VHH binders against Probable endonuclease 4 (nfo). Designs and how they scored, part 18

Target 1, 285 residues: Probable endonuclease 4 (nfo), of Persephonella marina (c0qri1)
Amino acid sequence: MVKIGAHVSSSKSLDLVFDRGREIGADTIQFFLSSPRSWHWKERSDEEKELFIQKRRETGISPVIAHSSYLFNLASSDPVLRKKSINGVIRELKLCEELKIDYYVIHAGKSKGLKESEAVKNIIDSVKEIFSKVKLKHTFFLYETLAGQKGEIGKTTDELAQLMEPFKKENTGVCVDTCHIYSAGYKINDEEGFYSYRSELSKKIGLENVKVIHCNDSKTPFNSKRDRHEHIGEGSIGYKGFEFFLNDEYFRRLPFILETPKTADWDIKNMERLRRLIRTAPVAQ
Below, E stands for the ipSAE of ESMFold2; O stands for the ipSAE of OpenDDE; V2 stands for 0.75 times the mean of E and O plus 0.25 times the DockQ between their complexes.

## First folded at step 8 (VHH; framework vhh_7zox_3)

Design g01 (from d49 with T28R; at its last look DockQ between E and O 0.03; V2 from the best seeds 0.00; counts 0 for: pae O 6.2 > 2, placed apart)
Fold by ESMFold2, look of step 8:
Structure g01 (fold): chain B 285 residues (1-285), chain A 123 residues (1-123)
Amino acid sequence: as target 1 above (285 residues)
Amino acid sequence: DVQLVESGGGLVQPGGSLRLSCVASGFRFSDHYMGWVRQAPGKGLEWVSDISSGGSTGYADSVKGRFAISRDNAKNTLYLQMNRLKPEDTAVYYCAKEPYYDSSGYLEYFDYAGQGTQVTVSS
């Protein structure tokens, strides 16, 4: 059936993500492998890694998704920051492979005063270096769609197509964030807008390369270029936008991950709201 | 091995004060963000305060103006001065290495935490 879950805390020990996912009734989970504000890497013991594997098996929670640190900027013209970012991604991907994490989601980069074409070239060069040092056998490296805040690369399907082109033979793909694309100018809560976006993804990316849905409403209006997540049905996207994704013959097969504000029991409430939008017809193979 | 040992908790009346301490070992304390997180009975972990390696501080809205975080890098010790305590501050308080929280104040990550120290605010 449709896999619905949330971003959960990875505080203390990675294996606890499964306890936290189970506690909220998640089918699938996402988490950080390390502090998204720190360059210091936490070495994980063999015991912690074994517990992770054990709890994944016991809970049956899948797919399992890691989100990259927010410090990384693969587009950076600052050689110190770019080197640290590349090395950070390499470390995170190596752990993903060891733990057989299914998807690694990253914000590709910010131009920071560069022309967009130069930023795209820098990201591609950075990813080439990453893949020269990490062979992905299980994990997929996913560029996340972005809202179009100042300098963000990955706000349009054209930008994502450029980023993916050199890596067609690698385990790569995209993660679509509903808040981000709505803010970037894709009117997904309108039937015509949704199918136009779907067609654009198919043509420019290949629909099969979309692997994860970040399922978030938006505090800000259509085309705002702002990244402000909101609870399902409480924002300007509304229920219809999510209904289109949840009942689409392809997207319904993907994991849907909530990244909504973490107050009270809202993860449980938001997952229930999403589940109520799924039509009676089962997900096709 | 990373070790964080909290102390200074106890029973205090509303309006009272407590000073928490956390002695760290097993890592270079001066290189890291440190912070305090708390867990009230039956609730999740809540970020309270953090302090950067350089001494820059942050506070949850619920404790601003009442709590003061500080660090002594020479002694590998983190402190939390807690003034004007309220019953809502009742919780187990944990010293955390490299805490991270979102804009809502929810704790999304930390490397390690200690065993915690109980703070109870009641008459």
Scores: ipSAE 0.670, ipTM 0.858, lowest interface PAE 1.6, mean pLDDT 92
Fold by OpenDDE, look of step 8:
Formats: sequence, structure tokens, C-alpha cells
Structure g01 (fold): chain B 285 residues (1-285), chain A 123 residues (1-123)
Amino acid sequence: as target 1 above (285 residues)
Amino acid sequence: DVQLVESGGGLVQPGGSLRLSCVASGFRFSDHYMGWVRQAPGKGLEWVSDISSGGSTGYADSVKGRFAISRDNAKNTLYLQMNRLKPEDTAVYYCAKEPYYDSSGYLEYFDYAGQGTQVTVSS
């Protein structure tokens, strides 16, 4: 069964993410461990953590995905920001391990004036420090594909491959965002483009290292290098771009997470739209 | 057609206060998430504050405790009370319909924005 879910709020208490997931009929969920717009870290009580684990068992929602704070930049040339980012990631990963969260999705960072090679090096060094202080036994650390906005690292498979290379023995992988890769220049909304990208992932990253799919349409045209999410089928990607992923023999086994605009009951609508695209049999290569 | 018209900007001394307003039209204002973003000279857009249709609020760390967002659905108006203003708050402030965090988290986007109102904090 193809698992489809959405990003849900973790406000008030982390355990409520399962209630919110149930409300929209999600098979899988993603959430923030803390406010993504604040450097303030909220410590979670033992009671809250236990309730989180309990509700996960009761609801059967799986896998469970945490998204990193938006404030983190592991590539930053600012030593203060970089250190804060590293420490922030460490705290979040420790909580992930404690709660047995399956995947932790992060944006590697932005160069912000640095050469790309320098930014990549900074990210690698940051991750080395992170893994020196956190041993991942359950949680996978996932780099998210990026749209190609100015300075972003992770906008190409080559960049991701470079980031992953030093950590092959660690629990690392990739989260593919459909809007991002489309905006970055991968034409996933036609058959040739989709299989081309799939092949590229296989060759450079390894399909087995792709663990999560973020499903977002795009408000902007192909190869715009902009990150503007749209409801499924309402953007320039269209249904075909998602149909290819949902019916692929490998990708269909992964969790599909909506990061579409949070308005009204669109999560339910978008989930339904994705479900309608699922065929009984996978497309064989 | 959707329209957002900001007002209330101006020149103020450090420590001073301003209240921004945004009048919305062309859509059901009460049903939408609204927010404020700002752009300082030479910098990109920065998220400032937002408010849900239900009244839940959020603030950037840089303005937390100093700024207060509110809405009057009967008047289709969004507000931003800015207190203890700092030179760093100098920017063009925009009213935004349905602000959203992209998956990268580095940029806020929105469906519509107004023309903006200039806020200058200087001694």
C-alpha cells in the first residue's frame, strides 16, 4: 500500500501530531520538533514523549518524519550561525532517536557568498561534527533536494552525492521534493524526464538512499529556480508528475508527504488527488 | 481582483512606535492566513509575522515581544503594531495573503502582496 500523508502541526504537544494525522486520514506524517522560525528550543517532558510513542502505536501512522528548523544553515560562513545550526541539528536528532522517528529531513544550506565548493565543504564539516556527537541508530538523516535558489546546496544530484560521500556508513539519505527538482530543471512531468531523473538518482545517489518523497506542485514554470509550492494538479507540474512517482516500482514504497499550502481542507483534497493516481500494478522498467 | 493596500509607514526615531494597516479586497479575508514580510535595502524578503484565520499568531525572533499582529475580519483589515522600533527594522513592509514556508525554509512566499509601506527608523 502506498502511504500518503502530510506535514502537520506539532503545536502544544508533539503527541498531537498523530491526532492531527488521523483527522486527515494520513498514513504517514511529517512535523517540526520545535518552531521552525525560532531559535528557542522546547524541552519535551517524559510524559509527552511517552504519549507520543503510545499514540504512534495506537494509530499505526508510519513512517514518522521530522523536518529540521528552517533557520539552520550548515554551510554558513558565519561561525556563530553555523555553530548554532550544528547544535540545533544535534538537539533535534537526539530527540528523533529518543522518539524513534524514522526520518529527519534537512536543508543542507546556502552558500550566501561562498564558493559552492566552500559551501559543500562547510556542510560536510558540519555534518561530521554532528555525527561525532550523535549516533544514529534508528533515525535517518536526509538531505532534501532543493529548487536551485541562489546559493542553495543540494539543487543537483552531483551536489547531493558530494554531501553523502563521506557518510556512506551513516544513516543518511535523500528526500526528493517534486517542486524543487522540477524547479531545479528536472522535467519530471513527462515520461522521458522522469525516467531520466530516476536513472540519474540511481547512478549518482542510489535509489535505495531515497527515503521520502515530498509531493508539491509548482506555482512557477519548469526550471524557474524558485520554490513556490502549489496544490496537486493546480500547478505547472500537473498530475502526471506525481503519477510517475506513485506508480514507480521503487518510489511507490516510500512515504509521500504533502507540503502544500495549508488552507481549509486541502490536505484531504490533495491526499485524495494523489490516491486517485495510484494504479493497482507498478510500472515496470 | 485581489488587492492589498498597506499604510501606516513613516519615519520614526529609535524606540518609537508605528501601526501598519492592510486593507484587503477581492477575496474572503476571514478565511485566509495573513502576514507581514519586510525587505530591507540590499536584503531579501524577511518574514515578520503572521496570523491564521482563527487568530493564531507567529513572530520572527527579531520582532518578538515588540510587534503585535492582529486582524479585523469585519473590516477586512490586517494590523501590525510595532513598538520599540530599531534601526534594523527599517524596510519596506508588505502585507501578504497566505504566506507559506517553502520546503527549503529559506524563503517565504505568498499568493498576493501589496505595494508595501516604507518604515524608516533613524535618529
Scores: ipSAE 0.018, ipTM 0.368, lowest interface PAE 6.2, mean pLDDT 92
ESMFold2 (binder alone), look of step 8: mean pLDDT 87; pTM 0.886

Design g02 (from d49 with T28E; at its last look DockQ between E and O 0.05; V2 from the best seeds 0.00; counts 0 for: pae E 12.0 > 2, placed apart)
Fold by OpenDDE, look of step 8:
Structure g02 (fold): chain B 285 residues (1-285), chain A 123 residues (1-123)
Amino acid sequence: as target 1 above (285 residues)
Amino acid sequence: DVQLVESGGGLVQPGGSLRLSCVASGFEFSDHYMGWVRQAPGKGLEWVSDISSGGSTGYADSVKGRFAISRDNAKNTLYLQMNRLKPEDTAVYYCAKEPYYDSSGYLEYFDYAGQGTQVTVSS
């Protein structure tokens, strides 16, 4: 069965993400461990952690995904910001490992004036430091595909391949965001474009290293280099762009996470829309 | 220990006004985003308003022009002036430390929240 879920609030207590997931009928969930716009860290109580583990078991929601703070920039030329980002990721990963969260999704960083090669090097160095401080036994560290906004690293499969190369023995992988790759110039909303991208992922990254699919339509046109999410079928990607992923023999095995606007009951609507696109038999390449 | 204590809620008629207060302790209040969130019966937590350490304010579309958030850092106190109240404003209102919300006002995260204060708007 294809697992479909959404980003849910982690407000008040982390364990409540399972209640909120259940409320919308999610098979899988994503949430923030900390404020994505704050540098301070909230310590979680043992009771909260225990409830988290318990509720996961009771609800059967799986896999469980954490999304990193948006403040982190592992490519930063500012040593203060870079160090803060590294430390932030370390804290989040430690908590992920403790809670046995399956996937940790991060935006690698932005060059902000650096050459691409320099930014990539900085990210690699940052991740090396992170992995020197955190041993990942359960959690996978996932680079998210990016839309291609100015300075973003991870907007191409080549960039992601470079980032992943030094860490082949670590729990690393990729989270594919449909809006981001579409905005970055991958034409996933037609059959040729989808299979072209699939082939590229297979060749450059390894298909097995793709672990999560973020399902978002796009408010902006193809190759806009903008990151603006839209409800499923309401944007410029359209249903076909999601249908290809949902029915692919490999991708259909992955969790599909909605990061669409949070209004009314759109999470339920969007999940239903995705589910309608699923065929009984997968499409083989 | 972080503490947030809300007060000022109550029963009012439509068109009435209330002023909520939140007293904070256990952290450097002046250095943090503070906000108000609410939960109506049968609904999830909704972002209402927030204010940065520098005094920049934000409001949900549903309360713009009617509610005003403010803070007194010397008193570690957050305020919410609610005017022209409507029945749909009925909810438990919570003071929140470092709230984060998306563009639609969906509350995705906060560090801490108080016990809440009930606001009921009814004829």
Scores: ipSAE 0.196, ipTM 0.633, lowest interface PAE 1.4, mean pLDDT 94
Fold by ESMFold2, look of step 8:
Structure g02 (fold): chain B 285 residues (1-285), chain A 123 residues (1-123)
Amino acid sequence: as target 1 above (285 residues)
Amino acid sequence: DVQLVESGGGLVQPGGSLRLSCVASGFEFSDHYMGWVRQAPGKGLEWVSDISSGGSTGYADSVKGRFAISRDNAKNTLYLQMNRLKPEDTAVYYCAKEPYYDSSGYLEYFDYAGQGTQVTVSS
């Protein structure tokens, strides 16, 4: 069956992400390991870690995905920020390994005035340092596709291929965000556009390296270069774009994670909308 | 230099209305996404509404159906019509240039914001 879920709060205790996932009927979940807007790192007790593992087993929610802090910038030319970002990623990945979290999703970086080639080099150097200090046995490190807002690295498959090239022997891959790629100029809501993108991913990245789908509609038009998530069917992508992903032989095997605006019961509504788009094989007669 | 000047705040009874204005200068107003954010006493910044250069609007669920954002590009002015005001709408309201929301819908930053205008809803 197709695994559909949402980003849930990790507030109070990490194990509660499973309770919150169960509450909304999620098959799979994503969460932050720490406050996404604070450099403060909270050490987790052995009891909390054990309870996390227990609740993962009890609920059966899988895959389990962590998203990096938004403060990290692995491309930064500011050596203080870059060092803090590298150390932050190291701490988060070590916790992922301890908890056997399946995927760690990160925005690769922002150039902030650097030339694109310099930003890419900085990201690669940062990731080399990260992997020199943490060995991924279970967790995959995933670069997320980005919308192409000012300075973002990871907006094209060519950029992602460059970022991945030095790490082909490591647990690395890609998370595809539907809103981001639509805003970056990939017209995934029509058949030709979807299959063109799929072919490009296969040729430049290897389709097997795509591990997670962030399933978000867009408040802004096609090719806007803006990252503004919207509820499924309420944005400019519309249902067709999601139907292509949900029914593709490869992508349907991946976790689909909603990161739409969090109010009321919208996670439940959006998951229902996605589930209605899944085509079932005709029964034998 | 970029300037954003908010006005139109004040004291109003529950159920009342206010219209906020934000006059912009120092940039090509018509090319930019604009928005309103607010900060209630003792709380963080909360997204209220945004509007694209082409007029596409978005609203927080807490204000949808009660608030209306608009812009007048000829006057470099952003508006927020606030109807059926409630005590929980009490906040300082800021006009923001290019507000940016993260992938989970939280306000991450903006290029510039004004000094704000106080809205107080009480009987």
Scores: ipSAE 0.000, ipTM 0.202, lowest interface PAE 12.0, mean pLDDT 87
ESMFold2 (binder alone), look of step 8: mean pLDDT 84; pTM 0.846

Design g03 (from d49 with S104T; at its last look DockQ between E and O 0.93; V2 from the best seeds 0.61)
Fold by OpenDDE, look of step 8:
Structure g03 (fold): chain B 285 residues (1-285), chain A 123 residues (1-123)
Amino acid sequence: as target 1 above (285 residues)
Amino acid sequence: DVQLVESGGGLVQPGGSLRLSCVASGFTFSDHYMGWVRQAPGKGLEWVSDISSGGSTGYADSVKGRFAISRDNAKNTLYLQMNRLKPEDTAVYYCAKEPYYDSTGYLEYFDYAGQGTQVTVSS
C-alpha cells in the first residue's frame, strides 16, 4: 500500500504527532523537532521519548520524518551562523537517532552572495563536520529539492549530486518536493517531463537515494522559482503531476508527505485526493 | 522547570473585553518568543498572537484590530487584551513559549504551554 501522510504539529509533546497523524488517517508523518524560527533547543524528557516510541509502535505510523529548522544555512559565509547551523543540525540528528526517526529533511543552504561553487563547498564542509560528530545508524540525512529562490543550493540535480558525492558511505539521500522541482523548472505535470526528471534523478542521484516525496501543488506557474504550496489539484501542477509519482514502480514505495495549507480538513481531503490517483498496478518505465 | 500560568478568562457578553495574563518561570522569559493560542470546542489549536523578544507582534486575521499582545519582561508576564469579543472567540486560551505557525495560523510548534484559561463569549 502506498503510504500517504502529512506534516503535523509537534506542539506540546513530540509523542502527540502520532495522535495527530491518527486523527487524519495518516500512514506516515513529518514534524519539527524544535521551532523552525528559533535557535533555542528544548530538551525532551525520558517520559516523552518513551511515549514517542510506544505510540509509534501502537499506531504503526511509518516512516517517521523530521524536518530541520529553516534558520539553518550550511552554506553561510558567516562563521557564526554556519557554526550555529552545524550545531543545530547535530542536536536534531542526535535526537532523531535516539527516537529512531527514519528521515531528517533539510534545506542545504543559500549562497547569499557567494559563488555557487563556494556555497557547495561550504555545505560539504559543514556536513563533514556534522558526520564527524554524529553517527547515523538509523536516520537518513536528506537534502530537499529547492525551488531556486535567492541562491538556494539544491535547486538542480547537479547541485544535489555534488552535495552527495563525498558522503556515499553515509546515510544520505534526497527528498523530492513536487512544488519545488516544478518551480525550479522540471515539468513534472506532463508525461514527458516526469520521465525526463525521473531519468535525470536516476542518472545523477540514483533513484534508490530518493527516500521521501513532499506532495505540494504550486500557487505559482511553472518555473517561477518561487516556493508557494497549494492544495492538491488546486494549483498549476494539477493531478497529473502527482499521479505520475504515485503510480511509478519506484516512487510508489516511498512516503508521500503533504505540506499543504492547514485549513479546515484539507489534510484529509488532500490525502483522499492523492489516494484516488493510485492505480492497482504500478507503471514501469 | 518551565511553568506558564494563565489567568483572566471568564464569561463575557458579545462586544465585551477581557485581559489575559500569563506568568512565566523556569526560563529566561525576555529571550523568547511568546504567544497566545486557543482551542475552540471541536477545533484544533489555533494561533492567536505572538510577540518576539524585541517586541515585534503578530496577529491572526480573525483577531487583528481587536486583540493586543504585550509583555513585561521585568515581571515575566505576557498579556492579551481582548476587545470587541465575539462568540467565535470562545475557547480555552493558552500561553505558549516559542510558538510557530504557518500562513493559515495552524500551530506547528511550541515548547511549552500553560493549562489554559477559559474564555466564553455568550449573550
Scores: ipSAE 0.616, ipTM 0.837, lowest interface PAE 0.8, mean pLDDT 95
Fold by ESMFold2, look of step 8:
Structure g03 (fold): chain B 285 residues (1-285), chain A 123 residues (1-123)
Amino acid sequence: as target 1 above (285 residues)
Amino acid sequence: DVQLVESGGGLVQPGGSLRLSCVASGFTFSDHYMGWVRQAPGKGLEWVSDISSGGSTGYADSVKGRFAISRDNAKNTLYLQMNRLKPEDTAVYYCAKEPYYDSTGYLEYFDYAGQGTQVTVSS
């Protein structure tokens, strides 16, 4: 069964993500561990952690994914910001390990005036420091593909390969966001473009290192370098791009997480649209 | 422990006004984003307004120009002045610590919320 779900609210108590996932019929969920615009950390009680684990078991929702705070910039040349970011990631990863969250997705960093090679080096140094203080036994640390806005690092497979190179023996990998890569210049809604991208991923990163798909359509055209998510089938990617991913031998085995605009019942509607694109095997008769 | 206690709700005619209050304890109130969120009957949580530690405010499109958020850091109190109330404003209103929302107003996170205060705009 293809695992389809959405980013859900983690407001109030983390265990409620399972209730909210079930309410929309999600197979898999993603959420924030803290406010993505605040450095303040909410200490979680043992009761809350126990409820989280219990509800994961009861609902069967899996995989479970955490998204990092947007405040973190592991590339920063500002030593105060970079140290706060490192400490924030360490804190979030330790909670992930305690709760046995499967994947932790992060935007690697923004150059903010640094040349790309220096930004990449800073991210690698930051991640080395993180892994010196956190041992990942269950959770995978995933760099997300980015659209290429404002000095984002992670917009190309070459950049991701560089970020991963020092960590081949550790629980690391990649999350592919369909809107981001389409905006970054990968024409995934065209059959030749999709297979070209797939081949590039295989060659430069290894397909087995792709662990999560963020499935979002795009409000902006191909190669726009803009990150503006749209409802499935209503953007520039269209249904064909998602059909390629959902029916691919490898990608179909990954969790597909919607981060599309939310109102009313759009998560339910978008999940239904994705499910209708999954080809069924012929009935044996 | 963190506590947030809302008050000031009630039944009001369309076009009327209410002022909500939220008394906070158990944390350094002045250091945090605070906000109001609401839940209409049978619906999910909706962001209404927030205010930063420095006093910068934000509002959902549906309430902009009618509602005003403010804070009194000396009294650890958050306020929401609600004017020109409409039946669509009927909801339980919650005071929230560290709210975060997307461009549609969907609440993706908050630390704590109170028990809420009912606002009913009817007739």
Scores: ipSAE 0.673, ipTM 0.866, lowest interface PAE 1.7, mean pLDDT 93
ESMFold2 (binder alone), look of step 8: mean pLDDT 86; pTM 0.870
ESMFold2, look of step 9: ipSAE 0.673; ipTM 0.865
ESMFold2 (binder alone), look of step 9: mean pLDDT 86; pTM 0.869
OpenDDE, look of step 9: ipSAE 0.324; ipTM 0.715

Design g04 (from d49 with D102N S103P S104T; at its last look DockQ between E and O 0.12; V2 from the best seeds 0.00; counts 0 for: pae O 5.8 > 2, placed apart)
Fold by ESMFold2, look of step 8:
Structure g04 (fold): chain B 285 residues (1-285), chain A 123 residues (1-123)
Amino acid sequence: as target 1 above (285 residues)
Amino acid sequence: DVQLVESGGGLVQPGGSLRLSCVASGFTFSDHYMGWVRQAPGKGLEWVSDISSGGSTGYADSVKGRFAISRDNAKNTLYLQMNRLKPEDTAVYYCAKEPYYNPTGYLEYFDYAGQGTQVTVSS
């Protein structure tokens, strides 16, 4: 059975992500551990953490994914920002390990006036420092593919391969966002383009290192370098792009997470649209 | 322990005004984004407005031009001035610490919220 879900609110208490996932019929969920656009860190009580673990068990929702704060920039040459970012990632990863969260997804960084090669080096140095202070026993640290907006690092498979090279013995991998790679110039909505991208992933990073699919259509055209998510089938990618991923021998085993606009009941509708694209039927109870 | 105490709700006619207050304690108020979220009968939580530590404000489209958020850091107090109220504004209004919303107005995160104050707009 293909695991399809969505990003859900973590407001009030982390354990409620499971209630919210169940309410929309999600097989898998993603959420923020703290505000994604504030430096504030909320300490969590043992009671909240225990309730999280209990509800994960009770609902059976799996895999469970955390997304990092958008404020972090592991590439930064500003020592204040870089130290805050490193410390923020350390805090989030430690909580992931405590809660046995399966995947932690991060935008690797932005060059912000640096050469891209220097930005890549800075990210690697930051991640080395992070792993010197956090041992990942359960959680995988995932670089997300990015659209290629100004200064973003992680828009190509070559960049991701460089970022991963020093960490072959660590729990690392990638998260592929369909909108981002389409906007970055990977034509995944035709058969030739999809298999070309798949081959590139296999050769440069290894398919086994792809752990999560962010499943989003695009409001903007192919190769736009813009990050604008759209409802499944309503954007420039269209249904065929998602059908390729959902029916691929490897990718179909991964969690598919919607990050589409959430007006009305669109998470429910988008999940049903994805499920209708799967060529196999569920096994009867 | 974080505490957020809302007040100022009540029954008001359409077109009327109310001013909500939220007194905060248990954290350094001036360091945080603060905001208002609301829950109408039978509906989910809706982001209404937020204000940064430096005073920059944001508003949901449904209240823009009618509501004004403000803060008094010396009094550890958050305010919401609500003008030209409509029946659709009827809800429990919560003071929230560190709210985050996506561009569609979906509330994706907050740290804490108070017990809320009821606002009812009815002829």
Scores: ipSAE 0.621, ipTM 0.828, lowest interface PAE 1.7, mean pLDDT 92
Fold by OpenDDE, look of step 8:
Structure g04 (fold): chain B 285 residues (1-285), chain A 123 residues (1-123)
Amino acid sequence: as target 1 above (285 residues)
Amino acid sequence: DVQLVESGGGLVQPGGSLRLSCVASGFTFSDHYMGWVRQAPGKGLEWVSDISSGGSTGYADSVKGRFAISRDNAKNTLYLQMNRLKPEDTAVYYCAKEPYYNPTGYLEYFDYAGQGTQVTVSS
């Protein structure tokens, strides 16, 4: 069965993410471990952690995904920001391991004036430091595909391949965001474009290293290099772009997470829209 | 339990003013980004304004120069002063805890929001 879920709030207590997931009928969930716009870190109580584990067991929601803070930049040339980012990721990953969170999704970083090669090097160095401090036994560290905004690293499969190369023995992988790759110039809403991208992922990254799919339509046109999410079917990607993923023999095995605008009951609506696109039999390549 | 209670909405003529308030409880108000979002008839949720814990403010282009966000941490209260109101400002206004934006500034989701207060601008 294809697993479909959404990003949910982790406000008040982390264990509540399962309640909120259940409320919308989610098979899988994503949430922030802390405020994505604040540097402050909230220590979680033992009771909260226990409830988290308990509720996961009771609800059967799986897999569970954490998304990193938006403030982190592992490519930063500012040593203060870079160090803060590294430390932030370390704290988040430690909590992920403790809670047995399956996937940790991060935006690798932005060059902000650096050469691409320099930014990539900085990210690699940062991740090396992170993995020297955190041993990932359960959690996978996932680079998210990016839309291609100025300075973003991870907007191409080549960039992601470079980032992943030094860490083949670590729990690493890729989260594919449909809006981001579409904006970056991958024409996934066409059959030819979809299979071209699939082939490229297979060749450069390894298909098995793709672990999560963020399902978002795009408010902006193809190859816009902009990051603006839209409800499923309401944007320029359209239903076909999602149908290809949902019915692919490999991708259909992955969790599909909505990061669409939070209005009314759109999470339920968007999940339903995705579910309608699922066929009984997968499409073989 | 987290609670956000909006007030101050109402009917006003174009060019008029309103001041919205949001009283927060159930969390450390002073440590969080707070914001205002609105939903007009037939439209999606739109970001209006936000303010950091340190007092840094942001505004949507549509309200910049007309609206002013502020906070009183001692009272756990968020404010939105709306001046020179226009018919297109008609919407339900929500107080939001930790609104989340993509890099383009588009509101994708928020941590928590109140019940909302209706603002109607009409002649």
Scores: ipSAE 0.021, ipTM 0.382, lowest interface PAE 5.8, mean pLDDT 92
ESMFold2 (binder alone), look of step 8: mean pLDDT 84; pTM 0.849

